# VH-VL binders against eRF1 methyltransferase catalytic subunit MTQ2 (MTQ2), part 4

Target 1, 221 residues: eRF1 methyltransferase catalytic subunit MTQ2 (MTQ2), of Saccharomyces cerevisiae (q03920)
Amino acid sequence: MLPTPYVKCDYDKVYEPAEDSFLILDCLEKEHDFLKQKFGNRLAIVCEIGSGSGIVTTFLMQNKIIPQENSIHLAVDINPWALEATLDTAKLNSCKSSFLEVIQADLNSSIRNNQVDVLIFNPPYVPAECVPDVPGSREEADQWLDLALLGGKDGMAITDKLLRQLEQILSPDGVAYILFCARNKPKEVIKRFVDTYKWNVKLIETRKAGWEVLSVYSFTR

## First folded at step 26 (VH-VL; from m1 with heavy chain T106I)

Design k4
Fold by OpenDDE, fold request of step 32:
Structure k4 (fold): chain C 221 residues (1-221), chain A 123 residues (1-123), chain B 107 residues (1-107)
Amino acid sequence: as target 1 above (221 residues)
Amino acid sequence: EVTLKESGPALVKPTQTLTLTCTFSGFSLSKYGMGVGWIRQPPGKALEWLANIYWDDDKYYNPSLKNRLTISKDTSKNQVVLTMTNMDPVDTATYYCARSYYRQWIGYPFDYWGQGTMVTVSS
Amino acid sequence: DIQMTQSPSSLSASVGDRVTITCLASQKIRSYLAWYQQKPGKAPKLLIYKASSLQSGVPSRFSGSGSGTDYTLTISSLQPEDFATYYCQQYYDTPLTFGGGTKVEIK
């Protein structure tokens, strides 16, 4: 069992790691050999969209899921507090800062096309009346936290947006790991990708965690 | 200051429908994560959860009573309403509404409670 | 449904005594456990959440511990005002379920 990083962040401002986060870690551990074999012998770009506390990015770096010397980690988050948390968490766990870049952005708006080899996405998937607006100031901590949680009417607003951009984000051999909850109706999404888009989609992990049933799927061309 | 108060009939006849209203202040069900639940307690017995409703109108019911329960909210009035059909003397209890919240698909315990309203089911 | 088995059902203790109440879940609930105090004729009051976190305003003599399926509420030094019934509650999964309660009587 690979060690879980120590997290340094303010949970009033940044998403607290929960069962969804830990499931992603388990997924990555399970996929460790696969990822090492596929990307371990070349420079790989690893990108987490919505890095939050930095626990996932740090886990990847700390445990060398992809060898550090052959990987660049991009941690993307719209929340400035999440960026700080990601850096602090990485530092706390002795990750080399030279291999980590934090980017304040909406999804992949600041990332070049077709360059991400490994994409990790833990979306805001909680149903809400609407996706909240980006706060006008840094001091509105609660509002920033809401951005990490609220996924629109069916909780899929942000996930769908990413899915539409997935082909543009990933390198030709790229892999995306995306978390779903049962309420997101992931089977419908998977069916579309498999039947219509002709992608390879695999269930990596599924787990009932209290109120929710969580799943992580891998997406490849 | 967070406050909740239950209102409804103190006496209900068997087979009738009970309607309880929870009026609250100090928080809003328009805010993310906010929720209100109903819990009842028969005299001298343990607590029993009935139903929860959240800001996004998501609803949860006790399966043992689901077919009899309906929970709804009026955010503008800061009210949550619980209806329970086909009341029976066994449903005699103090009924509480209480505040909770929902985060990351995990509920939160009830941190603020109303004083409770005693409902007796008798012919 | 997750059953919560609380023990003992009742106990008597003197002022100053250490009191321990146990709650056993029928399955792992990952510390999503709360403790309530209920005085006669009053609504329950939240004491502890997440198994060991003390609710604001609650005296420090109250503490919670445990993991997995086994949890404990401890009153380090019982006070006269602690006469009450205590309940555990899991909120890991629905339906939300409570323990049977423990009545604490002061000698």
Scores: ipSAE 0.165, ipTM 0.722, lowest interface PAE 2.7, mean pLDDT 91
Fold by ESMFold2, fold request of step 32:
Structure k4 (fold): chain C 221 residues (1-221), chain A 123 residues (1-123), chain B 107 residues (1-107)
Amino acid sequence: as target 1 above (221 residues)
Amino acid sequence: EVTLKESGPALVKPTQTLTLTCTFSGFSLSKYGMGVGWIRQPPGKALEWLANIYWDDDKYYNPSLKNRLTISKDTSKNQVVLTMTNMDPVDTATYYCARSYYRQWIGYPFDYWGQGTMVTVSS
Amino acid sequence: DIQMTQSPSSLSASVGDRVTITCLASQKIRSYLAWYQQKPGKAPKLLIYKASSLQSGVPSRFSGSGSGTDYTLTISSLQPEDFATYYCQQYYDTPLTFGGGTKVEIK
């Protein structure tokens, strides 16, 4: 059992680690030997989209899921408070900031050249009428939390956008870990995805969280 | 201020279909997390949960009622409708609608209730 | 389905008494337990959620405790307006289920 990072940040502005976060940590622990063997002897670019509090990126770094000497960690978030929290969480757990770069971006707008070896995405998966607007200032804290939660129609608006770009994001040997809830209808989503692309999609873990069922799938070529 | 009100027939005959409407104000079912449920109470007996519906049209039903229940919403009218088929005298009860919000993957307990409507099932 | 067993079914008490009502779940419910108060002819009123969290506007003489399968509602000093029927309810999983109720009466 690998230790969970200590997190201290303002949960009025940044998504608090919860059962979805911990499911992703458990999946990465389960995949530890696979990731270490696959990427441990060459440069690996590890990208988390929607880093939030930084708990996932820090878990990867502090536990050396990918050996530190062979990894560059990119943490992407549109929320500037989340980027600050990610750096703070890494520091609180003695992770060297020289191996971590934070990027303020909408999804993967800067990452489309088949360079990402490990992608982790805990999307805003909550169904809503629409995806919220990006707040006008960093001081509008409650609006930043909505952006972390609300994923539009069927909770899939943001996730579908990433899936359409996945072939351009991942390196040839790359793997993506994406979280879904049952409301997203992940089996139907995956069927449509594999009908379009020749990828291997594997259920890594499923977990009941309250009345919901969460699942994490891996995507490989 | 949050309010809910139940409306529908006070008397139905055995085998008929009961249709109840919950009209509410002070919140919207288009807002994420919002939901409405139905609970009944036979005279002198305990509360029994019937169904919940949430903002994303996700629905939960009491399985003991063997698919007799249908719950639906009209967000533009601030209404939730419960339909219960094949009514029987044992279904005589006061029927309540109540608000439940969904957060962190659970439906929270009912924080606002309607006054209730008595439905008698009799020939 | 999770069954809720509430005890006692009724009790008699005087104003000022400490009153304790228990609720047993047929399996662990991780403190997803609510308490309601219902007066005759009225809708239930939420008192406690998450086993111990007091709903807004509820007097501090009401408290909830317990974990696992065993939960307790306590009224520290009974008032005239507290004579009512009390129900527990689990919301750990569907179907949502209520206890049988505890009627608190004047002794």
Scores: ipSAE 0.279, ipTM 0.705, lowest interface PAE 3.7, mean pLDDT 89
Fold by OpenDDE, fold request of step 32:
Structure k4 (fold): chain C 221 residues (1-221), chain A 123 residues (1-123), chain B 107 residues (1-107)
Amino acid sequence: as target 1 above (221 residues)
Amino acid sequence: EVTLKESGPALVKPTQTLTLTCTFSGFSLSKYGMGVGWIRQPPGKALEWLANIYWDDDKYYNPSLKNRLTISKDTSKNQVVLTMTNMDPVDTATYYCARSYYRQWIGYPFDYWGQGTMVTVSS
Amino acid sequence: DIQMTQSPSSLSASVGDRVTITCLASQKIRSYLAWYQQKPGKAPKLLIYKASSLQSGVPSRFSGSGSGTDYTLTISSLQPEDFATYYCQQYYDTPLTFGGGTKVEIK
């Protein structure tokens, strides 16, 4: 079992790691050998969209999930507090800061096309009346938290946006790991990617967490 | 003011189907997050959850009774209906409907209750 | 299913007494626990939600605490109107489950 990072984060401002976060970690552990074989010792770009507390990005770095030690890790989050938390968490766990870049952005708007070799996405998947607006101030902590949670009427508003950009984001040999909940109807999404887009999609891990049934799927061309 | 009221037969014969109606006011099942649940309590015994229904028509049943239970809503009438088939004397209880919330994939406790309706199953 | 073990099943107390009721869950429920008060012939009344949050209109002498699997309801100073049966309930997962109840009787 790979070690779980220690987190340094203000949970009043940043999403606290929960069952979804830990499921992502388990997924990455499970896929560790696959990733080693896929990328070998070549330089890779690893990107997490919605890094939050930094637990996932730090986990990737500290455990060298990608074999090449000099691989670049990009942590993207719209929440400025999440960026700070990610840096703090990485530092706390002795990750090399020179290979970590935090980016404040909506999804991958600030990342070059087709460069991400490994994409991790733990989306806001909770159903809500609407997707919250981006707060106008850093001081609106509660509103920033809502952005990490609420995904619109069916919880798929943000996920769908990412899925539409997935081909643009990933390198030709890239792999994306995306978390779903049962209410998101992942089977329909997967069917579309497999049947229509001709992608390879695999269920990596499934877990029941209270009322939620969470799953992580891998996407490759 | 939030109110709920249960209605249905006070007496049901064994093997028959029980139909209970919950009529509520002060809130609407058209509103996001709103839910209504049914809970029963045999005389002198503890509470048992039966089923919940939410604004988006999502339904949850007690697995021990799932095959016997059907919950539905009529939002326009502010009513929730519970049907329970193959009634048995062991199902004799006070049946309550109560309001609940749904948030972040987790239910909330029942904050408002009906007065309950006693249902006796007897030949 | 998550089993809720409530203790004691009954207790006798006097007005002014401090009363503590315990609820043990068979698994972690992340503080998704509620406490109810029920008087004879009446529906349960919500007292506490999320383990420690006081429901609106409930007297401050009622408090809830706990985490993980262990939770407690405390009445700091028992009043005459507090003699009733109390139930805990988890709403972390379905099926929703209640404790067996604790009857608080007058000594």
Scores: ipSAE 0.085, ipTM 0.704, lowest interface PAE 3.3, mean pLDDT 92
Fold by ESMFold2, fold request of step 32:
Structure k4 (fold): chain C 221 residues (1-221), chain A 123 residues (1-123), chain B 107 residues (1-107)
Amino acid sequence: as target 1 above (221 residues)
Amino acid sequence: EVTLKESGPALVKPTQTLTLTCTFSGFSLSKYGMGVGWIRQPPGKALEWLANIYWDDDKYYNPSLKNRLTISKDTSKNQVVLTMTNMDPVDTATYYCARSYYRQWIGYPFDYWGQGTMVTVSS
Amino acid sequence: DIQMTQSPSSLSASVGDRVTITCLASQKIRSYLAWYQQKPGKAPKLLIYKASSLQSGVPSRFSGSGSGTDYTLTISSLQPEDFATYYCQQYYDTPLTFGGGTKVEIK
């Protein structure tokens, strides 16, 4: 079991690492040999969408899941507090020398040119009537946590948007890791996605979290 | 102010189906996290959980009764309905509906209860 | 299914006494434990959730403690309005299960 990064940030504004975060870390550890073999001999662009506290991106860098000599890490979040937290978490865990760039963007709006080799997405997956509005200012931002949690109808509004664009995001040999909860009905989602796009989708791991079941799937061509 | 109230028949004959309605106010089952459950208590005995339903239509049933119970909601009427088939005198109890909040993958304990409705099963 | 064993079944106490009620789970429940108070002819009232967190409006003389399988409810100085039946309930997993109850009576 690889060491978990130390995280210290304002949890009133940034999603606190929880069982979903730790499941993603375990999946990336499980996938370590696969990722190292696939990307260890060339430059790899590694992108996390919704970086939050930065725990996942920092885990990748700290433990060299993809060899540091061959990796560029992009951490994307619309929440400016999350971008600061991501940089701080990397510094706290001695990752200052790693190439890390933070990008304030809504989802993948600035990344759609088939360049991402490894994509990680822990979406807002909680079902709600609608996706929350982006707060009007960063300083009145008690609502930033709702953006990290609430994924609209069936909890899939944000995830469906990313899935429709996945072919444009990933490089030819790229892989995406996406987290779902049982309320998202991931088997039905994957069936429709595969019927439309002809991707190879694998279940990497599941975990019971309270009364819920979380799962992470890999998506490859 | 959160309130819940149970309604339904006070007397049911053996083998009949019981239908109970929980009418509530002060919250909506369309709001994420909100849920309603049903609990019964035979006279002089302990509480027994029956079923929960949450805002996203996820449902949880006591497995000892699962083939007899159906829970449903009508969010526009602020109502939750429980049906229990094949009633027997041992099902005589006070039936309560109560609110449960779902947060971070768990359903929290019942923070608001109705007053309860007594249902007697006899000929 | 997680069975909850509550003890004692009843107890007698005087106003001002310190009262403890215990609840034993058949497996570890990670502090997902609630306590309810029920007076005759009334619905239960939530006192404590997550083993030790007081529900809003509950007097501070009520406290909960414990971990793993063993949990206690304590009333530090019993008041006349505290004579009631108390139930524990686990919510670690479904089905939700209650203890058998503890009736607290005037000595």
Scores: ipSAE 0.295, ipTM 0.711, lowest interface PAE 3.6, mean pLDDT 88

Design k4
Fold by ESMFold2, fold request of step 32:
Structure k4 (fold): chain C 221 residues (1-221), chain A 123 residues (1-123), chain B 107 residues (1-107)
Amino acid sequence: as target 1 above (221 residues)
Amino acid sequence: EVTLKESGPALVKPTQTLTLTCTFSGFSLSKYGMGVGWIRQPPGKALEWLANIYWDDDKYYNPSLKNRLTISKDTSKNQVVLTMTNMDPVDTATYYCARSYYRQWIGYPFDYWGQGTMVTVSS
Amino acid sequence: DIQMTQSPSSLSASVGDRVTITCLASQKIRSYLAWYQQKPGKAPKLLIYKASSLQSGVPSRFSGSGSGTDYTLTISSLQPEDFATYYCQQYYDTPLTFGGGTKVEIK
């Protein structure tokens, strides 16, 4: 059982780690041998989209889930408070030996050309009438949490955008881990995705969280 | 100010279908997390949960009343409708609608209630 | 389904008394428990959620405690307006279930 990072940040502005966060940690621990076999002898680019508190990226670095010391960890978030929290969490857990770069970007807008070896995405999966607008300034802090949670129609607006770009994001041997809730209807989503692309999609783990069921799938070529 | 009000028939004959409408104000079912539930209370007896509906049209029903209940919403009218089929004298109760907020995968307890409407089932 | 056993079913008490009501769940519910107060002819009123969190506007003489399967509502100094029936409710899982109620009567 691998230790969970300590997290200290302002939960009024940054999504607090919860059952979805912990499910992703468990999935990455379960996938440790697979990732070690696939990337253990080379430098890897590891990207988390929607880094939030930084708990997932810090877990990866702290526990050397990607074992090569010089592998690059990219933490992407549109929320500037989340980028600060990610750096603070990594520092709090003594992640000195790993390279971490935080990037303020909308989704994957700055990561293309098949550069990512491991992608982790805990999307805003909560169904809502629409996706919230990006706040106009850092000072509109009350709106940042909605952006982390609300995924528009069926909770899939943001996740669908990523899925359409996945072929351009992942390296030839890359793997993506994407979280869904039951309200997203992941089996239907995956059916449509694999009908369009010839990828391997595998359920890694599912967990009941309160009244909801969460699941994490891996996507490989 | 959040308010809810139940409306429907006060008297229903056995085997008939009961239709109750909850009309509310001060919140909208188009907003993330918002939901409405129905609870009943027979005279002198405990509370019994019937059904919940949430902003994303997700629905939860009491299985002891299986296949008798249908819950639906009209977000533009701020209404939730409960239909209960095959009424029996044991279904005589006060029926309440109440607000439930969905947060972190759980429907929270009912924080605002309607005044209730008494429904009597008799010949 | 999670059954809630509430005790006592009724009690008599005087103004100023400390009153304790117990609610037992048939399985662990991880503190997803609420307490309601209901006066005759009125709708229930939420007092406590998440076992121990006081709803806004509820007097501090009400408190909730417990964990696992055993939960308690305490009224530290009973007031005249507290004579009512009290219900616990679990919301850990559906179906949502209530206790049988505890009627607190004047002595």
Scores: ipSAE 0.284, ipTM 0.694, lowest interface PAE 3.6, mean pLDDT 88
Fold by OpenDDE, look of step 26:
Structure k4 (fold): chain C 221 residues (1-221), chain A 123 residues (1-123), chain B 107 residues (1-107)
Amino acid sequence: as target 1 above (221 residues)
Amino acid sequence: EVTLKESGPALVKPTQTLTLTCTFSGFSLSKYGMGVGWIRQPPGKALEWLANIYWDDDKYYNPSLKNRLTISKDTSKNQVVLTMTNMDPVDTATYYCARSYYRQWIGYPFDYWGQGTMVTVSS
Amino acid sequence: DIQMTQSPSSLSASVGDRVTITCLASQKIRSYLAWYQQKPGKAPKLLIYKASSLQSGVPSRFSGSGSGTDYTLTISSLQPEDFATYYCQQYYDTPLTFGGGTKVEIK
């Protein structure tokens, strides 16, 4: 079992690692050999969209899921507090030898096309009346937290947005790991990707965590 | 100020259906995260959760009673209704409605309670 | 279902005493535990949420601790108004379940 990073952040401002986060870690651990084999001999761009506390990005770096000399890590988050948290968490866990850049952006808006070799996405997936607006200031902590959680009417508003751009984001050999909850009806999404888009989609991990049934799928062309 | 109040019959005959209404103020079930639950307590016994309903009309029931329970909401009236069919003397209890939150897919404890209404099931 | 085993079922104490109540979950509940106080003829009152967070308006003599499956409510110095029945509740998973209660009586 690969160690879980120590997290340094203010949970009043940044999403606290939860079962979804830990499931992603387990997924990455499970996919460790695959990722090493696929990207270990090339310079790989690893991107987490919604890095939050930095636990996932730090986990990737700390455990050298992809060798540090072969990887560039991009941590993207719209929440400025999450960027700070990600940097702090990385520092706390001795990730200095890894190349990390944190980017404040909405999803992949700041990422060049077809560049990402490994994409990790833990979306806001909780159903809500609407997707929250981006706060106008750093001081609206609760609103920033809501952005990490709320995914619109069916909880898929943000996920769908990313999915529509997945081909644009990923390198030709790229792989995306995306988390779903059962309420998101992931099977319908997967069916679309497999049957219509002719992608390869694989269930990597699934877990019942209290009220939630969570799953992580990998997407490849 | 958040308030909740239970209303319904104090006496129900066996096999009849109990209908309880929770009327609340100080919050709205149109707001994200808001929920209302029903909890009952037989005299001198522990608390038993019955059902929860949330802003998005998501409902949860105690599996032991699921087939007998129906929970619904009228957001415009700030009311939640619980129906329980086939009442039995064993269902004699004080019934409470209470507010809870929903964050992510985890419930929240009940932070505000009604005063409770005693329901006696007897012939 | 997650079973909540609360102990003791009752205890006698004096004003000023330190009181400790334990709640054991049948599985890990990740600190999604609440403590309630209930007085006779009254609805329960939320004291602690998320195992250790004090509800607004609750005196600081109340505290919660624990993780995993084991949780504790502590009253550092029992006051006259604290004689009541206390319940733990998990809200990690449905069905929501309560402990059997602990009646704190005056010695």
Scores: ipSAE 0.370, ipTM 0.780, lowest interface PAE 1.9, mean pLDDT 92

